VHH binders against Flagellar brake protein YcgR (ycgR). Designs and how they scored, part 99

Target 1, 263 residues: Flagellar brake protein YcgR (ycgR), of Thauera aminoaromatica (c4kar8)
Amino acid sequence: MAELSTPSPASPAPLDGGRGDELEKFTLRGARQILQLLQDLITHRGLITAHTGGGHSFMTAVLKVDEERGRVVLDPSPDPQANRRALAAPRLTCVTQLDGIRIQFPLVGLGEGQDKGRPALFAPLPAEMLRLQRREFYRLQVPLAHELSCLLKAEDLARKPVEVSARVIDIGAGGVAVVVPTGAAEFVIGGTLPACRLALPDGEPIELDLEVRNLNRQTQRNGTEQLRVGLRFAALPRAADTRIQRYIFKTERALNAKARGGL
Below, E stands for the ipSAE of ESMFold2; O stands for the ipSAE of OpenDDE; V2 stands for 0.75 times the mean of E and O plus 0.25 times the DockQ between their complexes.

## First folded at step 10 (VHH)

Design P133 (framework vhh_7pa5_2)
Fold by ESMFold2-Fast, scan of step 10:
Structure P133 (fold): chain B 263 residues (1-263), chain A 120 residues (1-120)
Amino acid sequence: as target 1 above (263 residues)
Amino acid sequence: QVQLVESGGGMVQPGGSLRLSCAASGFTFSTYAMSWVRRAPGKGPEWVSTISPLGGSTSYADSVKGRFTISRDNAKNTLYLQMNSLKPEDTALYYCARDLDYWDSTFDIWGQGTQVTVSS
């Protein structure tokens, strides 16, 4: 099968660089925001996994932010080999978590030094820090019984407008995945589908703009081909976001009740 | 719930050695710097040594540098102080302390202390 599904990293490993455009809205580049986030890591005593390349990493912590010299000070490893690898690395990728938020940032130009006789590692302040809330990763597998659908406004091969009712197979705060029959419409990664309609229980369909993020052709057990389309919410009004979150919450709660001896 | 319990003190002759231990409970030990502080009879507290959260950085008072070694085992939530070449002036109650700031030592939790007596 020509199926290219890439699972999201499940461990504290660095996030995929190919998702840079998806992650831009979660990237902090303001000097004040970066300083505040680093101070939050100090205040909450966040442990950091620093990846030095070649499958190597070590545990560290931000001990101090030196705003006047524009640098961050890190706890060295008690393992001298880890410190040597870190100092030789062109870049460290630092990964941590604060209150359910994943934080990731690069450090370039690592050096070693002392402050009042205390050994430490230091690096220039990062130019960017990634801050991802856990809600952005959560995807509810939509129960088949819910018959959730999204009416897509797309084009056929002849560039004629078509409307395709697609079954929603998963849903999260950032988007949906749908399945459509092969040949029902043409999709282009990065293309926008305006004024689509997402049908949720307990209300009128939600009108929203969707961006095509990925495409996977699948062959079913019966030999039928279908296209799985990953769609991002391009802009989501607060009321629509609230309704989607409420559906996710209610469905997860019902599934948990059933698994624990509900009806 | 947050508790530090020292052990390993005792009486020793000048030139001898002792190893102090401090068992920590009720907090995430590996995220805090830890310190040893001593109080000799009739004197105020004297800072002895500090170790960083992950154990990669240590610092010592001039009076003990080269003789004492601080270390930690984060898997066992335990802090240690190896004391070599002990002198009569090292006689004191030794306290384990949780340190809020590695560079500007600020202590919020203390143990009960363990007595070290160095005498002929």
Scores: ipSAE 0.416, ipTM 0.804, lowest interface PAE 2.8, mean pLDDT 84

Design P147 (from K13 with S31T T50Y; framework vhh_7pa5_2; at its last look DockQ between E and O 0.33; V2 from the best seeds 0.61)
Fold by ESMFold2-Fast, scan of step 10:
Structure P147 (fold): chain B 263 residues (1-263), chain A 121 residues (1-121)
Amino acid sequence: as target 1 above (263 residues)
Amino acid sequence: QVQLVESGGGMVQPGGSLRLSCAASGFTFSTYAMSWVRRAPGKGPEWVSYISPLGGSTSYADSVKGRFTISRDNAKNTLYLQMNSLKPEDTALYYCARDLDYWESGRFDIWGQGTQVTVSS
């Protein structure tokens, strides 16, 4: 028995609801959060695969969020049979992706109608939406103002232990990229740096083992040379993984809020 | 470069039919609603027809309802307008347009160069 190992641009399959405890932290239930996420699907033109049961699905899109009537307006299928299956289904499971983030939500009580001569499918707003970042592919560029650092346990040119405080320039679920002054320590691709300490704004530094994946010498605009080091998390405990993901989410949300002209 | 190129116009007698095509390039066609808009000699632009991104929702101006049919082939990045029972009043330059709003039509950012339809005896 083997799973498909090669990536495919196929429609994503629904996630099993039996994983409720693991998925709870990614589930949105706030009315304002649900409305905002649905509006983001419209703004970013996110197409939705709607699963109607029995192995059947069709492609749709949110055309409008009708906040006053508490419903979404969906694009019907050009295939009448798909629309009949959808209307007969007790529930639709909607799956989409927005900027690498997997989004899944149920729609119950689907109806058909028209507004201003336009056919549409209507459903009440979902009570919950799952928003699960495809974390393995995402890297957050760390704002300079955060002063995020990682204390590296490395060796100098004489093979003596040295500690280097490195600035974290990007971070993802699989690792970090840091910058160090040229000559501060010796790094070997594939080498391990044990018991390094990643400092996040909330709580104590995270102790973790890092593997050196890549090295790039970089000359800054002011002429200063520095070394950019790509580091993989060798083994990441669940609690550490959760804190890193929370930092990434919180920071991206704050950056998005600033980009919209708010505080 | 985002482009829309219309074709299929021509001269036809009243009661005749024409099928217009619009070839889209430079953007993800399936994620946009599309419209047909016409401009008759000496008149301003008139919206003719709308189609949703996946093609499940369509609407028409009262002047063409029952005679025109809008459709799309997202695999071919092509928009169509089937025009039946043509009248002299349908004489116009026909444009396809990319609609920015999924639900309310009329917010167009990209237009084709147009294709001429002339209905006369």
Scores: ipSAE 0.679, ipTM 0.874, lowest interface PAE 1.3, mean pLDDT 84
Fold by OpenDDE, look of step 11:
Structure P147 (fold): chain B 263 residues (1-263), chain A 121 residues (1-121)
Amino acid sequence: as target 1 above (263 residues)
Amino acid sequence: QVQLVESGGGMVQPGGSLRLSCAASGFTFSTYAMSWVRRAPGKGPEWVSYISPLGGSTSYADSVKGRFTISRDNAKNTLYLQMNSLKPEDTALYYCARDLDYWESGRFDIWGQGTQVTVSS
C-alpha cells in the first residue's frame, strides 16, 4: 500500500514582477517600515516559504532582526540540501502571510554562520517588502479585552438566513475583519450582508450593510479552523462613521500610551 | 489547553543512554523554539539545549556538548533529547520548555512537569 504522500500544501507562488506598477503602492522601502514588518513577523511567529528558484522552496522563520549589523537571521532548514540551494541562489523570494495579508520580500546575499553558537542563515535587510494590503484605510488591531463583535446576517449552505456573532479582529474607516467558526455561514466575495450590527463599547450597536471583500481560512494555534472575513462598510451613516473613528482614535492613543510605559 | 508532557526518564548506569520525549499540545508547535532545562538536587535550573522552530538551529550547554542531541518532529508535536554517555552529574529533573523568544535565551513561558533522570552505579 503506497502511502500517498499528502501533497505538501502548494507553497504560494511568488508574485511575478510583471505587475510592477500595480504593486508599487504596496511596496515598503522605508527602513523603519521594513524593520517593523520583520519584527511583526517575529512577534506573530510567521513561517516563511523561501523560494530558491527552479521550483524549490523551504520553510524558514525570521529568528532575529539585527539592526546593528543590518541583517536578518533566518532559521536554517533541517534539510542540508535545501540550505545548499538557498546559499547558491542569487536571490531568495520569501513569501508569508500576516493577518491574512500576503507579504513578499527578496533576500540577496544569503550566508551561513553562527550567532552565540547557534547555526543560522544571514542576509542583509531587504531593500523592499511587498505588503498586499488592499486596504485604503488604516485598520486598528482590536484588543481582545474590548470584545468587539459584529452580528452578521448571512445564509447557510441551504440559503437559510442565519445570524452569526463574529469577533472583530481589526477595524478601520472602511471596514472590519471578523472571525467566524468554520461552517457557521456561507460567504461570497462581493456579496452584501444587509443590516448587520457592529457592537462598540460606547453604546448601542451600529446597524450597517457589509460587503464581503476577503475570505481566509486560518488554523488557530489550538488547531481550530476559523474563517477570517474581510468586510467593507457598504453604507455607513455619518453618525456611525464618527463613532467608529472616535473608537479607533481613543484605542490607538491608549495602546500607544501603554507601549510607551504610560499607565 | 497549552501543555508539555515529558517522558523517557529513568535510572541508568554511567555511560548509559536515554531518550527523552516531550509531547506538546494546545499550540502551534512548529512556530516555537523549544529548550530542555534540567534541575539537579540542590542546584538551580540549568539550560541544556535549544532548538529553533524548524529544527535547523540547535545549541547545547558546554556540559552536554557532544553527548546530547536535541531534535523535533513537528508533525508529531514532539521534542526529543537523546542523551548518550550519561554521567552522575547529569542526574536531574529534565524539563521541556517553550521559548518565549526565538533567539533570546533563558526566557520560557511554558514548562512541563519534568521527567527524572538518575545516573548511578
Scores: ipSAE 0.860, ipTM 0.949, lowest interface PAE 0.5, mean pLDDT 89
Fold by ESMFold2, look of step 11:
Structure P147 (fold): chain B 263 residues (1-263), chain A 121 residues (1-121)
Amino acid sequence: as target 1 above (263 residues)
Amino acid sequence: QVQLVESGGGMVQPGGSLRLSCAASGFTFSTYAMSWVRRAPGKGPEWVSYISPLGGSTSYADSVKGRFTISRDNAKNTLYLQMNSLKPEDTALYYCARDLDYWESGRFDIWGQGTQVTVSS
């Protein structure tokens, strides 16, 4: 009797560059690991979205790895404009999923030529490949009605302790994004906020240390300025991780049920 | 069940044209390369043309270059072969074949029943 799953495949869009440090532990850099992952894509016939920049992309596939020449062989687009854009791009960002695993890798030095007498695109093997399970990249957009909050123990501009109640706008296995009024506290990328408190609907708030990963100024629909703060969880206890995953799962279920039963 | 069904064959005079179709079912068509292969009476199979999974790469046997055009419609799970300037030597049973050339297995693993093309005066 499994509940109707609304499969939400991970977005084919590249992960933001600002998440690079938090993604490092999921980044493969060993030549053997990279070759094996590319071979897995070939064996499972994974379709790849190749991003050429400026919001443009095309579908492709890795047809083979040419180990003698140290390069991948890609299926060109049937659209000549897409091929020209790919060849002109300084970097091709490839994104795909295989059995719930998100795979992302850059290709540089893309060229065209022939393989087995057939047109093909070529690039040197990537120097790195990102490999994530869904829980490692998925971020639930928190419904406004939940009013999820996180009490941040930070400093003001005068370097005095201040507590800021920040609204949580998204949450995942590795962290949250919150919004605060501009100027509510001083945040430094790489800085640690100890003993913050994440309020979930079940039970008492979770006490945890947070690390500031990114800061973005946002203008809301009403014109007010807010600061978006990307925060990484440090060393979550098993119980805290379980509560966070339970919240994510329950909320996804509720949102999917509402969408099918609502207006 | 995995299936390939060819159609569009017939009898035509030299210099004429035919368009072959191949309907695919039972597998994810867009992830496989495809080929047309022909067999003249009493002869073995002869590869005719290839198209890559997403359609960006094609190739042809020398005997048909410039006269035949392979294409695919992945939304309709259909492979095509446009044959122009037909010659008596093109008379054969034409097969649609799933092409595994890049996957280190036997090249063609699934074939249709074929559609007959006869070029005769």
Scores: ipSAE 0.553, ipTM 0.837, lowest interface PAE 1.6, mean pLDDT 86
ESMFold2 (binder alone), look of step 11: mean pLDDT 86; pTM 0.869

Design P149 (framework vhh_7pa5_2)
Fold by ESMFold2-Fast, scan of step 10:
Structure P149 (fold): chain B 263 residues (1-263), chain A 120 residues (1-120)
Amino acid sequence: as target 1 above (263 residues)
Amino acid sequence: QVQLVESGGGMVQPGGSLRLSCAASGFTFSTYAMSWVRRAPGKGPEWVSTISPLGGSTSYADSVKGRFTISRDNAKNTLYLQMNSLKPEDTALYYCARDSGYWDEAFDIWGQGTQVTVSS
């Protein structure tokens, strides 16, 4: 299945899109958002596992969205029994993945017919879709070969502005962890570092504001100390968020390719 | 590299049968509708058949309906065309083609083709 191909967010199955703060913040209910997500499934040709209940499921795909009729058009199964089970089910639970994002939505009122003279399944547009990315918990360990750095704008012991180049050791959608040479700057948990510069391998450095979340002092084998600083993105422009996510996905993909091809 | 490689063509007598195969590589085969298109000497391309991404929906040109069967094996990335009751007018170069969209009968990737000759 597609679910075995990507890291799954920790969540009980089946996911309940109406429960608590955890799932509610990932549930889309706006008509335009739902249409955009369905079009993303079409554009990326996402395969869908449709659960018909009783442990039964079949593979399908969204072939198109018919906005005028308010319905989605699905590829029938080549197994006639699977199609009969789907049509008899009061509800389908559709599950798919796009670039590590879990997408789940219900379909109610499945019917069969033809689209442009070709057999198809159709259902009314879903009233809600779950788009679950647990990005705040995901951290990519940055390969040493990338020499990823962040230029921090901080203060020294005398509270004078200083610029410190720090090595990025991990990165996620919500922040980075860096290593700072001992004595180079002082950090206070909850303090903001404005206009820092994150250097990704491609393109110009990203200018962003960082909030200090964690401090951890480590003693090296030679007796010197290094400070590990956890930094949260305080105000992230959409373009910067896109570049960071692209770096994470490209690096993860490359690491997975190396693991599959051997060392 | 995206590639489609046809095989299974040959010479047969009228009323005979052939099974064409198309091996796909370089893309996620199971997410694309696939088609067979043929071209007879001195004529333009004629669409023959299309199969949906997961194989649950098929369509055929009126000239081949009831005689030809399109199928696919997504686990093997392979498209098939079973041709029965072949006629001299079925003589053509047969191409495997990837559909560029949903049922638009527009193709973005083509194979080199395999020759089918039906003669007495």
Scores: ipSAE 0.256, ipTM 0.709, lowest interface PAE 4.0, mean pLDDT 82

Design P150 (framework vhh_7pa5_2; at its last look DockQ between E and O 0.36; V2 from the best seeds 0.00; counts 0 for: pae O 3.2 > 2)
Fold by ESMFold2-Fast, scan of step 10:
Structure P150 (fold): chain B 263 residues (1-263), chain A 119 residues (1-119)
Amino acid sequence: as target 1 above (263 residues)
Amino acid sequence: QVQLVESGGGMVQPGGSLRLSCAASGFTFSTYAMSWVRRAPGKGPEWVSTISPLGGSTSYADSVKGRFTISRDNAKNTLYLQMNSLKPEDTALYYCARDLYWEGKFDYWGQGTQVTVSS
């Protein structure tokens, strides 16, 4: 599981815990922003998967925001055991999606009671909410036929400059995952690879700085070892962002058309 | 197009039972609270029962509490009302209603199903 890899928008699973720093820019902490987003969940009737820990979760919905008491009102589970697990949990991780936007937030201090005579669960308003557009978390699995590559400028074991042509296996708005033969170069998590070149079909290679985010050693079916490297785009220009996004969505559209019988 | 279609009404003797159904279509049923409302001859509408979107919360009018049970099957887009220990006072046209934002305000109603409790 790469650090830059995220669950799909349709997945109810929480995002990777090791991504806290990368997700900060997508985190809302303003009281009015939080209230507005919760109201959007009510207006659009977004269903929420609430994770209670230990692999347990249940479905809920925000029924109401009680601004005077600073709390949300949630639909209890029809399963009494799910409600008991939720009330016993120190924290719920709530995950939902609206219009291609992934929303995730914690609830702490869950209680039960009645709202106008109707049983309900209550929790204080969350202090933060993650709001992540499809563009920021989507990863396209690159078709082998596209032969997408990135020329990495790295160092060998002797600290001498080396250029490695790496195969791009997935790509998103924030970075790429590549594979290289084990021992082709040395990579350090947090290290910067300057002036690398990403080859896209639509024009000249894109020159960009890449930050190493994760490293995973893999043994292929033929017994050879490869290194999977997760790389973050540093200071991506708007024109480069546009070209990458265009490639992603054109390729996704083509793959979807093929899956639906070729039109 | 939003549609709510009630069924299961009929004639029963006092102490009898009936199960009403409401088939919903044209919207995401599991995201709305649903209610039963009845209207007896010569009287105004009376709220009977409400169930939350996921079914975890139910509420009842005092006149039916302990005798009626509301339930839903979100996989089948169907709302139910199990009516036990029926009384002549339960004679009414029963409506399925879609509740906006869990606040007892309704935007769509069915045509109703007639329940008659008589000896």
Scores: ipSAE 0.611, ipTM 0.834, lowest interface PAE 1.4, mean pLDDT 86
Fold by ESMFold2, look of step 11:
Structure P150 (fold): chain B 263 residues (1-263), chain A 119 residues (1-119)
Amino acid sequence: as target 1 above (263 residues)
Amino acid sequence: QVQLVESGGGMVQPGGSLRLSCAASGFTFSTYAMSWVRRAPGKGPEWVSTISPLGGSTSYADSVKGRFTISRDNAKNTLYLQMNSLKPEDTALYYCARDLYWEGKFDYWGQGTQVTVSS
């Protein structure tokens, strides 16, 4: 279940700036934070896709940060047309990844010049940098052998209380998706399910409030109808968040080891 | 381990041309700026040319501008130097060097390839 717009996987495309309030909590605006993140890109030798508008982009890299002059130094394109488009654009939107972290930042006032006799592109330091951890969008597909479940405190069609034990099919930092038999309970998008219990393998079930975000009917191989319910964690205590993140990390580590054939 | 192996040197007459190659291995070539440096007999090292990681920026010593062209093929991990209108003063051992963080500091270079320009 995504609370934010899903980024395009076909190219490192910019996230939609029109929904900037949804991204504000991932946006760095402090000068020291911005400088440190740019230095991290230099140290890790990150390649950047720079979008010039009109569907055009080129690859570049941060060659250095000139803190004294308050500017970034970028590798020009070997394609002169790409450089002309970049210099003509009112704004250059830079997108890159750093160890599972999506980085996006605007550059305005791009110019050309020389850095100690070496041609380069220059811009003032960005006023903001988006730093979006993939964990905000990541959903672990729960292995069937784990049999993770969530006890839902819901209502039937007559609005009478029912408890439904639902199998968890995916889990992420912001919520879970579960499956239930059709007709087991009535769910309404935006509805709240208080005091549900999420059962993880490593202790007592976690009590949490869930909000219904989506509903999808699906048919299993044997013809049985079931309902996929996307659920958001309404408020997640730090201890519960830690347990969920530990489960995700441990399971991903085990899946990665199996993919390498090293169990 | 980082390795840089130069080739393509030889003897040419004044006014002739050569193309030098440098095969790189042991590191991600496309993320480093690269340089050519030469050492003439009895002289210290002289910087010749530099190219940026993605190839968009090239720079040259005044003594070779207009005659030499640096290039790179990041798919083949190879750096090149096209040398035209060669002069006796270009006689030197030519080294391929890796430029650390766009600073003009070379942390690795090869054994060199000899270029000799004589009548």
Scores: ipSAE 0.478, ipTM 0.813, lowest interface PAE 2.2, mean pLDDT 85
Fold by OpenDDE, look of step 11:
Structure P150 (fold): chain B 263 residues (1-263), chain A 119 residues (1-119)
Amino acid sequence: as target 1 above (263 residues)
Amino acid sequence: QVQLVESGGGMVQPGGSLRLSCAASGFTFSTYAMSWVRRAPGKGPEWVSTISPLGGSTSYADSVKGRFTISRDNAKNTLYLQMNSLKPEDTALYYCARDLYWEGKFDYWGQGTQVTVSS
């Protein structure tokens, strides 16, 4: 009985640099932005597919960012041959996803060494990181402590109207991303959810129409499955827009202050 | 809820071997470094060994180097510690700990499994 080796999920291939002009808007080059994104990868413990060329890749993770030395610390492969390939490669192409957004970044000058007595791979900080956010607007990651919610008016599998209270995970001028339990409702990309209610901390919920733009199933750290729903504001009153912008600005300011050691 | 449950402890003679296991649940096991820590009677906690999330990196205390081997099976959410050439000074309560590698601290611990090395 030939044990059907379940094909390892095909590691996402790196995007070829040929679409240079189109990808520029998604490329981060700011040192602060790069550091933040790397920290986010650490925080979320995202697994990274590292491509070494020649069709070879291995799984790794960012373990640490050493800002003082300007380097990133990666988890070595359990395969010594993979590590040798990585060290011999002129460029490592790292591919991952964070919150359903594809992230790709190059590492050059890979070396091996010890971090606090532990074997590790080291590379200088990437000069650029590609974040394929198909969003027209900046999205603020909503702090968990704010407990933003959106009441979605949707339908179930039987097309029966259901109301789902969804947690807002990010917000921008153009829309929100929410998470719902799997099976709570049926969503169709391009579908409109009318008369939804977005709850902000500063007052009464905002009534608005939402268009489903993206659906991503995600596994939580505890192993539970959730559905991430990307929603566009289909019709946003001016007063609502002002409130949303104010919230974003205030929250960003607070987060930045905290990051600077002010809180 | 994060849970770590150690097993495999017992009493052995000097020079003997034991294999400890730690069953992890309530988190994505493959994304965390894991460590073994031990506490001998009348002593403070002592770090024993650490393994990186994907198992590509391992480290050991000098006191156990060459005798102990840390490993993990991410498909089974299980951490292991193979202990060979055991000595009386290895007698301790052994804990499995989730290692916040970047912060240099442990955030969750099991209840521990007792290892006793005696003639």
Scores: ipSAE 0.038, ipTM 0.441, lowest interface PAE 3.2, mean pLDDT 86
ESMFold2 (binder alone), look of step 11: mean pLDDT 88; pTM 0.893

Design P151 (from K4 with D99E L100V D101G G106R T107Y I110Y; framework vhh_7pa5_2)
Fold by ESMFold2-Fast, scan of step 10:
Structure P151 (fold): chain B 263 residues (1-263), chain A 121 residues (1-121)
Amino acid sequence: as target 1 above (263 residues)
Amino acid sequence: QVQLVESGGGMVQPGGSLRLSCAASGFTFSTYAMSWVRRAPGKGPEWVSTISPLGGSTSYADSVKGRFTISRDNAKNTLYLQMNSLKPEDTALYYCAREVGYWDSRYFDYWGQGTQVTVSS
């Protein structure tokens, strides 16, 4: 490995299985609902990212639903290795979106063959499909003018406590992404940062515990490097959740109004 | 209705240049990071480049660094990819993608139909 790779942005990733109880209310299990949703994906020519495990994925689409045989027909990858990985996988996790709704479903028992003389992948109809509305997965990109910050209580390399004021670059129902100068603190994936303070424009800072979920180095246009840290709300009071959702809604509405007036 | 429409693809000889455009509509363009992703025959999807919502930071795949430049015009709701010193290996369908982070990862929630770039002699 001659050079450090630039941190790869994640392809559409499956939702965390540890949130299973919260996600159950968004899960479709009715055969009619599943067929309708798959047909909507066909009609809108939705691109699907199919995860085969081990960090591997490929792009596909639903070409057809074969109701009599109880299966879906998928567009194979032009990469033979991706198709071999898919066929060898015990399960594919398919992720897509339709009109701002995130859709995720498993496919088990993938096979290959032909459809009307063209190569195709086949799988039994999924028994369940997850359908999350935009609010559940959406992250607002924070306007720079808002100067949103989060005071992080972290540790340096020597395990000494440090406080770092981090700029919030995006925010959603489940967490925030922040940027910090490289070397400002030591972050460990899965680690908890207790009693951090999120400053929203209106009212007192929100005190909350944050779990470190991902780390990514970014290069600014001026050549400065920053560390992007993805942080999950470990336990969010309902009042704080309401304030965060209102901030997201109001900011998006204001930005949409400004864009329509300016264009 | 969110729409991303790519254009500017075509056929060029090695060493040539192309500029791809992506016209965005149905959302507040300036609040989203935007990316270019390509899919070549015999290869899975490959991330090419990302630009922050206001254009203050960019990142590139190692295979295109120094040759490609991503940019955006938020007043026109348009994303660009300037492609210089094109190689046969750059032959692919190029997709405009909207980047949306989830708290534990980043992902792309909308894609265009793609524009074909073919580099051959």
Scores: ipSAE 0.000, ipTM 0.292, lowest interface PAE 11.1, mean pLDDT 79

